# Ledger of designs, part 51: VHH binders against EKC/KEOPS complex subunit cgi121 (cgi121)

Target 1, 174 residues: EKC/KEOPS complex subunit cgi121 (cgi121), of Schizosaccharomyces pombe (q9p7j3)
Amino acid sequence: MILPLFPETQVHVFVYENVSNCAAIHEQLISQNPIYDYAFLDAATILYKKQVYSAIIRALEDRRDEQMKTKTIHSEVILSLSPKTEISSAFRQFSMTKKSKNIVVVKIDSKLTEEEEFERLDKLVEGNRVEFSDEELQKLIDFKVLKKNYKLDPSTLENPLASILSSIALRGYS
Short names: E, the ipSAE of ESMFold2; O, the ipSAE of OpenDDE; V2, 0.75 times the mean of E and O plus 0.25 times the DockQ between their complexes.

## First folded at step 7 (VHH)

Design ye9 (from yd49 with A33S K53S; framework vhh_7yz9_2; at its last look DockQ between E and O 0.85; V2 from the best seeds 0.00; counts 0 for: pae E 2.3 > 2)
Fold by OpenDDE, look of step 7:
Structure ye9 (fold): chain B 174 residues (1-174), chain A 120 residues (1-120)
Amino acid sequence: as target 1 above (174 residues)
Amino acid sequence: QWQLVESGGGLVQAGGSLRLSCTASGFTFSRYSMGWYRQTAGNEREWVALITSGGSTTYADSVKGRFTISRDNAKNTVYLQMNSLKPEDTAVYYCTARGYSKYYPTEDYWGQGTPVTVSS
């Protein structure tokens, strides 16, 4: 996938459910294993495709402007999902944990086709791939977690997309 | 402060073997993943091998089956056994300790490097 605002950057997003080896993946991430060069998100924290894309765009903008706060573009995507500026908080809120069961995986700067990237990633993730869609994400979301992460209230909960996108876009601009 | 010192590099003929060593100090060695990278003049540093604190190993495709990474926590040392060396393996080899926090990656630490030359 090519983003219109970043035509030279190829992005792939995958969703997995019933992942059995999140703990093993987590260990490799902590080790900064180069073959695990992805953003691994807990699907329980993701409600919309636009939420993921907004975070990707924010991260790419930060990189473009040489204002990345984290070490890698993928970690910047994780940070960009959060309304908070603290990196540790962002990772606690949105990153895959050892206990995660469903995940969203983002690859930025891919040199491979979507199918080729999937084949590579499928060797690392032991789970079932599902469609990257709002419909599938809605089946995996934990609304309690979502409410907490974005401080949603009854007035925003009926249509939280705008609030989520604003939180992502305006992070650090309180 | 964190410190890494590589050794074991040198000149070897194609098909030969070398064993690199990297001794760490200034941090709890057993808690961190260690890796080897290599770099040639004018090129970016290339990942070669990684070993986690738990002992899990991974390799670049170009060295799979030929190189073996291992560690001795009692000696604070990580090793790279290089067999069936090829001229394209010629590079300066660097040892790295992966820095990380509880939740996210931090800066890496590097040694000064040890040169490996493989002649035809």
Scores: ipSAE 0.366, ipTM 0.752, lowest interface PAE 1.1, mean pLDDT 93
Fold by ESMFold2, look of step 7:
Structure ye9 (fold): chain B 174 residues (1-174), chain A 120 residues (1-120)
Amino acid sequence: as target 1 above (174 residues)
Amino acid sequence: QWQLVESGGGLVQAGGSLRLSCTASGFTFSRYSMGWYRQTAGNEREWVALITSGGSTTYADSVKGRFTISRDNAKNTVYLQMNSLKPEDTAVYYCTARGYSKYYPTEDYWGQGTPVTVSS
């Protein structure tokens, strides 16, 4: 996929459900194994495609402006999902853990087609790929987690998109 | 003060072997995953091999079957055994300790590099 403001940056997003090897993947992420150079997100924290795209755009803008806070563009996506500036909190709240069941996987700066990238990723993830769509994401979300992560009050939880996107876009402005 | 010191580089004929060593000090070596990267002029560093703190190893496709990474935690040393060397293996080889906090990656430690030249 091509984002209009970043026309030379190829991005792929994959969703897996019922992943049986998150503990093994997590060990490789801790070791910073270059074969696992993706953003691995816990799908329980992701309700909308636009939530992921907004975080990707924010990370790319910060890279363009030399304002990145984290080591890689993929770790920057994880930070960019958070309404807070604290890196540790963002990873605790949004990153895949050894206990995760469903994941969203982001590749930025891919040199491969979507099919080629999928072939590589599918060797690493033991789970069922599903469509990256609001319909599939809705099945995997944990609304208690979403409410906590974005401090949503009960009245806005039914239509939280604008509040979530504002939190991503406005992080760091005071 | 941390330090990583590579040694064992040099000139070797194609088909030959070299063993690189990297000795660490100033940090808890056994907690870190260790890696080897290489760099040719005008290019970014290219990953070669990784050994986790637990001893699991992973290799770039270009070196699988020819290179072996290992570690000796008692000597705070990581090794790269390079066999069946080819001219395209010519590079400066860098040792790294992969930085990670309990939740996210941090800055790595890097050695100064040891040059390897493989002549035909």
Scores: ipSAE 0.434, ipTM 0.766, lowest interface PAE 2.3, mean pLDDT 90
ESMFold2 (binder alone), look of step 7: mean pLDDT 82; pTM 0.827

## First folded at step 9 (VHH)

Design pd1 (from pc9 with L30S; framework vhh_7n9e_1; at its last look DockQ between E and O 0.92; V2 from the best seeds 0.80)
Fold by OpenDDE, look of step 10:
Structure pd1 (fold): chain B 174 residues (1-174), chain A 123 residues (1-123)
Amino acid sequence: as target 1 above (174 residues)
Amino acid sequence: DVQLVESGGGLVQAGGSLRLSCAASGFTFSAYAMYWGRQAPGKGREWVSGITWRGSSTLYASSVKGRFTISRDNAKNTLYLQMNNLKPEDTALYYCAAGLFPYSTDEADYDYWGQGTQVTVSS
């Protein structure tokens, strides 16, 4: 898809459930294998599409403004999900781990169609693709993790989206 | 108590300029994307411009691009719209809106709305 703010940048987001090879994927990420040039997110930490897109937009703005804190646009997406400024914290909070079961995969600067990118990614991920929707994300979320990551309390849990988006926006600017 | 209060509207001749302001209060201004819209008499609401929460990105409707400039001052909790080379077709009630999603042209994504300020451009 194309974001209006960044018409020259192709963005794709995919969701996989029941992924059997997360450990293997994680090893490739640690090794910085260029074939795995994606942002691999733990789906347990993602509740809304707008959460992901907010992070993507912030990362793209940071890149455009030459203010990225991380080395790659995909790592910047991961950082952008976090209310914390520490890169290591952001990765611990939102990046997939060896123990992940469900993942959200983000591709920035794709030269391929969504279908073509899916075919490429499908060779790397051994799991079932599901729709990138709030409905599907809600099935995969771990609310304990979500509450921890964004410090949600009973009052903010009434409108988690607002709290999440505010946290993303205010990181490093509070 | 959330408030968005627009000001700066008025009567101006074609080719003239106006600068609108939108003063925000009651919410964390810097967490919100801000937008300008307008509604001409007998017409529906029209999106005019948007700016992301940090002011890094801006977008404009094709009808105002090159003539209008959106900006914000987060320290003052204020949104601005500089309107140059105004045309009679720019006559409308101009309103500001706020949304937590970084950017959307869908008003369904907006959380707060101002009451608007009238801009009238005479021939």
Scores: ipSAE 0.888, ipTM 0.931, lowest interface PAE 0.5, mean pLDDT 95
Fold by ESMFold2, look of step 10:
Structure pd1 (fold): chain B 174 residues (1-174), chain A 123 residues (1-123)
Amino acid sequence: as target 1 above (174 residues)
Amino acid sequence: DVQLVESGGGLVQAGGSLRLSCAASGFTFSAYAMYWGRQAPGKGREWVSGITWRGSSTLYASSVKGRFTISRDNAKNTLYLQMNNLKPEDTALYYCAAGLFPYSTDEADYDYWGQGTQVTVSS
């Protein structure tokens, strides 16, 4: 869970399916409860591990360079997934909502092993953990949502990786 | 069509400097992380340096750190490698590569490669 560009930063990513308490988690995020200091993403919007890692890398670069637009590194990851610069659009498009069923959860700056972080997170999330893998993500994605979020054409929707990664790279620079 | 074209190689005496360029066309340059690699005669390929999309993060192989500087000019679609204090062991074919994922030392993650430019460092 070490990224070459940020070797001192421990990152963990978890995927949960069939989550029953997204409304409760959402309330804790609004309350800024520090126990819930994670990025909670709707898995319907995430197709690739590289999609998530690209957003993480961009958020970490922005933090180091003092260019973050949001209050926390985890909210910056959510913004970094978006092809658009508007913060509210990014959260609307990618964040877990009260109605979400499957989620991807990112922890940056963890001082815990993956198993220790999982044990902590598992007390907060009422759902079933699955592997963070392209295979599992493909089962949880909503391609209609993906197409809308990244404005994909039918032809690019068959292999959207390049379009998605380009969007993350170019936000605010094209 | 995608093209990466290296230039600036040549013969240089040990202790000297050389500046390599990699001109990119046929893709959105600023969406890609860029890399330099090299292949010495009779040896495998060696990763040399990489730079993120906009140039804010760079990494170097330990063998070149402090002597080589990677940079990019996204307005000109060009990647550079400034090579200082050159040593005979730096003799190699130097090639650039592009990867859409923001950074990786694993060549399996690269999407495009140049043909290379020869650098020869004599004693």
Scores: ipSAE 0.635, ipTM 0.839, lowest interface PAE 1.6, mean pLDDT 91
Fold by ESMFold2-Fast, scan of step 9:
Structure pd1 (fold): chain B 174 residues (1-174), chain A 123 residues (1-123)
Amino acid sequence: as target 1 above (174 residues)
Amino acid sequence: DVQLVESGGGLVQAGGSLRLSCAASGFTFSAYAMYWGRQAPGKGREWVSGITWRGSSTLYASSVKGRFTISRDNAKNTLYLQMNNLKPEDTALYYCAAGLFPYSTDEADYDYWGQGTQVTVSS
């Protein structure tokens, strides 16, 4: 994918369903194994492609502007999904856990093609890859989790996209 | 009620300058990416420039890059377009637009539009 604002930045997004080794992946993330340098998100929290891209763009702007609050661009993507500025809160809300079943994986600054990243990730993730599309994401979302994370009210249930994107844009400002 | 109201258009000689303003009301301006587009007589709409939520990133159409500057003031809910070294080819109705996605030149991603302000550049 090419982002017009960041044409030199390689961005790949992968979706896996029915992942059986989330506990093992989580241990590698805690140990900061560089092989796992990706943003590993719980798919229960992601409803739209635009949600992920908005967080990526915000993280890339913060990196360019020397305003990152976390140590890596991938952790900054996780933070950028959250409507709150608290890093630990954002990770609890959006990061995969040992009990996650479906995940969204973001890679920024890859030196590999999308196909090469799939080959690499298929060795790390024991699950079925599916297309990164709104249709596939909507099969994996947990609306109870989404409502809690973005504090959605009944009036936004028919079109949560606006509330989600506004929350990402306004984190730390209003 | 959501409104985007453009002002600052007019008649100017080639090589001249104009500053357009777009006053926003009825929505949370700072959550929206903002855009300037234009429509020349007898032509379709053309994207001119865009700016993300805080003004951190801007992009310009090749035809205006280096001559136009987009900016925003979120405290005043106002978008600006500083137009320098104007050419007869810049003659058009200039309108502003707002979209929640941080940057897109696809009009389907725009949620609100202004009615526009006319800019006429004489030779």
Scores: ipSAE 0.646, ipTM 0.840, lowest interface PAE 1.6, mean pLDDT 91
ESMFold2 (binder alone), look of step 10: mean pLDDT 86; pTM 0.863

Design pd10 (from pd1 with S56D; framework vhh_7n9e_1)
Fold by ESMFold2-Fast, scan of step 9:
Structure pd10 (fold): chain B 174 residues (1-174), chain A 123 residues (1-123)
Amino acid sequence: as target 1 above (174 residues)
Amino acid sequence: DVQLVESGGGLVQAGGSLRLSCAASGFTFSAYAMYWGRQAPGKGREWVSGITWRGDSTLYASSVKGRFTISRDNAKNTLYLQMNNLKPEDTALYYCAAGLFPYSTDEADYDYWGQGTQVTVSS
């Protein structure tokens, strides 16, 4: 995807179902293996493509303006999904865990094509690739997790997109 | 409940300036990216400019870059367009729009629209 505000920045988003090696991936992330320099999100937390892209745009603005709170652009994407400014809570809320089954993977600044990144990721992730689409994301979401992460009540559940994107936009300006 | 109300349009001579305002109410203004678009008589709609939540990022159509400046005041729930060195080709109905997704030139992503304010530039 090309972002109008950041046309120079390559953005790739991948979705995997039924991932069997999340524990192994998690160990690589803890050890900071540079091969795993991606944002690995639990798909249980992602309902819309626009949710992911909004967090990416927020993270890219923070990087451009030298206001990143985390060490990498990929960790900044994870932070930017959270309605709060606390790094540790954002990672607990949105990052893939050892127990995750479905994941969303974000790559920023790849020098590879989307097809080349697919080949690389398919070697790291033992799961089934699916389209990055609202339809596929709706199959993987956990509404209890979403409700807790974004403080959704019955009225906001009628339009969760608006609440989610507002939370991303207003992080730090509550 | 939700309203976007444009003002500041009018008749101006080529080379002149106008400042448009868009007053927003009924939604959390600071959560929305804001846009200016225009439509000339007998033409389709054209995106003019956009600005993200805090004003940290702006983008302009090539036809207006360097002449127009978009800005916002989140404390006043108001969007502005400063138009300098106006040309007869800038004659159009100017409208503002709000989109929760930050920065799209695709009008399908705009959640709210104003009715517009007419700008006429005489030669």
Scores: ipSAE 0.563, ipTM 0.800, lowest interface PAE 2.0, mean pLDDT 90

Design pd12 (from pd1 with G55S; framework vhh_7n9e_1)
Fold by ESMFold2-Fast, scan of step 9:
Structure pd12 (fold): chain B 174 residues (1-174), chain A 123 residues (1-123)
Amino acid sequence: as target 1 above (174 residues)
Amino acid sequence: DVQLVESGGGLVQAGGSLRLSCAASGFTFSAYAMYWGRQAPGKGREWVSGITWRSSSTLYASSVKGRFTISRDNAKNTLYLQMNNLKPEDTALYYCAAGLFPYSTDEADYDYWGQGTQVTVSS
C-alpha cells in the first residue's frame, strides 16, 4: 500500500491465523535476528485496518521528524498502537507472544513486492494467510483485550473505532 | 455540541491573498485530522488540503499546491488556510472538516463539517 503523505514508503500488512510456531518466532525476535525485521502484532489486539494504518502513520511522522522513541520503525509501529508512551507497556499489550494464535505482520520500507514478502513470510510463519480486512480482523479480535488496552467502557464499545483512533493520535498528550 | 465555524472569506482581486480560519468546539480538536474543502457555484465538493494531528504532515490538491498553506493551532482549536496568488477559478464556498483517520481525501472519512465561508476572486 502507498500512503498519500508518504508516497515513497512501501507498506505491507499481512494477517495469519492458526499460527503454530509463535514461540519460535518470539525467540527470533528476542535474539534480534534481522530476518525477522517486521512488526509482529497479536491479532487479538487489532480490530480495524484503520487502527494499523493510524499507528503506521504516527510512526512514519515520528521517524520523519526525528522523534522516534524506539530503535526501529517496526518497534515504533508497536509503540504507536498504545495510548501511552511507555515502550515496555506497548510491547506487552500489542506484540505477539509465545502463546499467540493469530498475528498481524507489518513491513515498512520493503524492497520486495507484496507477493515476494508473502513468499518470505510463509517460510517464517506456520499458519494460514487471510486477507487484511476489517471482516477477517473481527474474527480474530479478543474484545476483552481490546477493552483493556484502550480502556473502553460499555458506551465506547458500540463505537470503538473513534476511541482507538483518538488514543493513537493523542499518545503522549494525555 | 460540535461546531466548526469558518471565517475570513470575502471578495479579492486576482493575485490577491486571504487567510481563512476555522474555529472548532465540542470535540478534542488535537485528536482529529483537519481538512479544507471547497464548492464552486454549480459544482460538487472538491478536497483542497489536509493536515494531521500535529501539523507537521500536510497534503494539497495539485490545483492549489504552492499557493495555499494549511496550518493549525491546537492550543487555540483553530485551523487556518493561507491563500496566496488567488485565481478566479478559486471562487468557491470554503469549508473545514474534521476526521479521526488522517491523510484521507475521501469525504466518507470525515466526521464533522463546517457550513463554509465564501471566497470570490474577480479578474
Scores: ipSAE 0.560, ipTM 0.796, lowest interface PAE 1.9, mean pLDDT 90

Design pd13 (from pd1 with G55D; framework vhh_7n9e_1)
Fold by ESMFold2-Fast, scan of step 9:
Structure pd13 (fold): chain B 174 residues (1-174), chain A 123 residues (1-123)
Amino acid sequence: as target 1 above (174 residues)
Amino acid sequence: DVQLVESGGGLVQAGGSLRLSCAASGFTFSAYAMYWGRQAPGKGREWVSGITWRDSSTLYASSVKGRFTISRDNAKNTLYLQMNNLKPEDTALYYCAAGLFPYSTDEADYDYWGQGTQVTVSS
């Protein structure tokens, strides 16, 4: 995808369901294996494409302005999904875990095409790739997790897009 | 009540400058990306410029790039458009808009709209 604010930045987003090797992937992320330099998100936390893109734009703004709080652009994407600036909290809330079943994978600054990244990820992820679409994401979301992460009440939970995007925009104020 | 109120329009000679303001109220201004659009007589709406949550995150239509500068003041809930080197073809009603999604030029992504301020550039 090309982002109008960052037209020179390559962005690829992949969605996998029924992933059987999340524990193995998690171990590689903890050891900081550079092959796994992606943002690995738990799909239970992602409801909209705009949610992911808003976090990506926030992370890219932080990198451009030399204000990143984390070590990599990919970890900055994970932080940017959170309404708070607490790094450890953001990672507990949005990162994939050993017990994750469905994941969203973000790659920024790839020199590879989307198909080449898919081939690479297919060797790392044991699961079924599905389209990055609101329809597919809505099949994987856990509304209890979403409600907790964004502090949604029953009135906002039925149409949470505005609350989610506002929370990403106002990171640090909640 | 949500309101976006534009001001600063008027009559100016070609080559001149104008600064437009858009005063926002009734919503959390700092959470929204802000946009300027325009509508010339007898034509459809045209996106002009956008600014996201930071002053450094700006976008411009090719027709105005290098001549117009968008900026915001979150403490004053105000959006600005500095227009330099104005041309007769810049004559239009200029309106501001607000949207939560940060880079859209699609009006379907706009949540709030102003009524506009008229800019007329004489030859």
Scores: ipSAE 0.368, ipTM 0.709, lowest interface PAE 3.2, mean pLDDT 88

Design pd14 (from pd1 with G55S S56G; framework vhh_7n9e_1)
Fold by ESMFold2-Fast, scan of step 9:
Structure pd14 (fold): chain B 174 residues (1-174), chain A 123 residues (1-123)
Amino acid sequence: as target 1 above (174 residues)
Amino acid sequence: DVQLVESGGGLVQAGGSLRLSCAASGFTFSAYAMYWGRQAPGKGREWVSGITWRSGSTLYASSVKGRFTISRDNAKNTLYLQMNNLKPEDTALYYCAAGLFPYSTDEADYDYWGQGTQVTVSS
């Protein structure tokens, strides 16, 4: 996928359900194994495709402006999902954990096609691929987690998308 | 009460320049990607340019690339379009739009619209 506002940047987003090896993947992420250079998100935290793309665009904008707060573009995507600037908080809120069952995986600056990345990820992730669509994401979301992460209340529940996207855009500017 | 008010349009000769402004109020301007679009008589709406929240990325339609420059001032809640080397084909009503989602050139993703300011380019 090419984003019109970042036409030089190749982006792939994958969704896996019923993943049985999250603990093994988490260990590889903690050890910083370069083979696992992706953003591994807990699908319980993601409701919309636009949520993921907005975080990607925020991370790309911060990279372009030399304002990244984390070491890699993939960790910057995870930070960019958070309404707060604290890195550790963002990772606790949005990253895959050992207990995760469904995950969203983001690859930026891929030198591979989407098909080639799928082949690579299928060797790393023991789960079932599903379509990256709002319909599939809505089956995997945990609304209690979402409400807590974005501090949604009755005044924002009417339009959670707007509140989520505003939080991503305004991180560090309010 | 959301408002987008364009200004700076007018009559200009081919090769000339104009600077359009879009003053925003009633919403958190810095949370929105901003866009310029245009509509000429007898044509549909055409996306012209877009800019992300803090100017980290800008995009232009092929027809205006290299001639137009989009910019924003979040402290003043204002969007700008600097138009250089204007051509008769640039004659249109120019309007600004705001969208929470900064990915799209699809108007269905825009949340707010201005009424527009007329630009007429004569030979």
Scores: ipSAE 0.439, ipTM 0.742, lowest interface PAE 2.7, mean pLDDT 89

Design pd15 (from pd1 with S57T; framework vhh_7n9e_1)
Fold by ESMFold2-Fast, scan of step 9:
Structure pd15 (fold): chain B 174 residues (1-174), chain A 123 residues (1-123)
Amino acid sequence: as target 1 above (174 residues)
Amino acid sequence: DVQLVESGGGLVQAGGSLRLSCAASGFTFSAYAMYWGRQAPGKGREWVSGITWRGSTTLYASSVKGRFTISRDNAKNTLYLQMNNLKPEDTALYYCAAGLFPYSTDEADYDYWGQGTQVTVSS
């Protein structure tokens, strides 16, 4: 995908359901294996395509402006989903865990086409690939997790998009 | 209640300059990407410029790039458009718009709209 704000940057987003090897993937991420240089998100935390793209845009701005708080662009995407500036909390709340079952995977600056990244990821992830769409994401979301991560009250939970996007935009600012 | 109120339009000679302002109220301004669009008499709407949440990234239509500068002041809830070297072709109603997602020049992605301020450039 081409982002008009960052026309030189390639962005690919993949969704997998019923993943059976999350523990193995998590071990590779802890060891910082460069083959796994992606943002691996727990799909229980992602409700909209715009949520993911907003975090990507925030991370790309921070990278360009030399304001990244984490070591890689992919970890910066994970941090950028959080309404808070604390890195450990953001990773705990949005990153895939050993117990995750459905995941969203983001790749930035790929030298490969989308189809080639699919082939590569399909070798790393033991699950069923589904379309990156609001419809598919809404089947995988955990609303209790979403409510806690973005501090949604009952009135905002009925239409959470504005609260989620505002939280991403406002992280670290009044 | 949400409002976007444009000001600073007027009549100016070709080669002149104008500074437009858009005052925002009723929403968290700093959470929104902001846009300037225009509509000339007898023509459709044209996207002019956009700016992300904190002003870090700006985009311009090719017709205005190098002549117009978009900026914002989040402390004042105000969006600006500095227009230099104005041409008769720049004559239009200029309006601001706000969108939560700073990705789109598509009107469908804009959440709020102003009513516009008229800019007339004479030859």
Scores: ipSAE 0.614, ipTM 0.816, lowest interface PAE 1.7, mean pLDDT 90

Design pd16 (from pd1 with S57A; framework vhh_7n9e_1)
Fold by ESMFold2-Fast, scan of step 9:
Structure pd16 (fold): chain B 174 residues (1-174), chain A 123 residues (1-123)
Amino acid sequence: as target 1 above (174 residues)
Amino acid sequence: DVQLVESGGGLVQAGGSLRLSCAASGFTFSAYAMYWGRQAPGKGREWVSGITWRGSATLYASSVKGRFTISRDNAKNTLYLQMNNLKPEDTALYYCAAGLFPYSTDEADYDYWGQGTQVTVSS
């Protein structure tokens, strides 16, 4: 996928359900295996395509401005999902864990096509790939997790999109 | 009490320049992507330009690319459109809009709208 605001940047987003090897993937991420240079997100935390794209655009904007807080663009995407500036907190809230069942995988600056990234990820992820769509994401979300991560109150929980996108935009700003 | 108030329109000769401003109040300006759109007499609305939260990325309609420059000043809650080498076909009501998603040309994604400022370009 090409983002109009960042036409030089290749972006791919994949969604996997019923993943059986999250513990193995997590170990590879901890060991910093370069083959796993992706943002691996817990799908329990993602409700909208716009949520993921907003975090991607925020990370790319911070990179362009030389304002990244983390070592890689992929870790910056994870940070950018969080309403707070604490890196460790963002990773605990949004990253895939050993217990995750469904994941969202983001690749930025790929040298590969979407199909080639899919072939590569299919060897790493033991699960079923589904369409990156609001419909599919809404089957995988955990609303209790979403409410906690974005501090949603009953009035915003009916339509949380605005609160989520505002939180992503304002991370680190008053 | 959200307000978007455009200014800087007027009558200008072909080849001339104008700078439009959009003053925002009543919402957290820096949380919103900002847009300029226009509507010529008897025509539908046309997206002109968009800018992300801090101004790091911008996009333009092909008809204005290279001639118009969008910018923002978050400290002043103000959006700008510098319009150079104006053409008669640029004649339109120019309005600003705010959207929480960092870029969209779908007007359904725009949360707030200004009333517009008229730009008339004589040939």
Scores: ipSAE 0.600, ipTM 0.798, lowest interface PAE 1.7, mean pLDDT 90

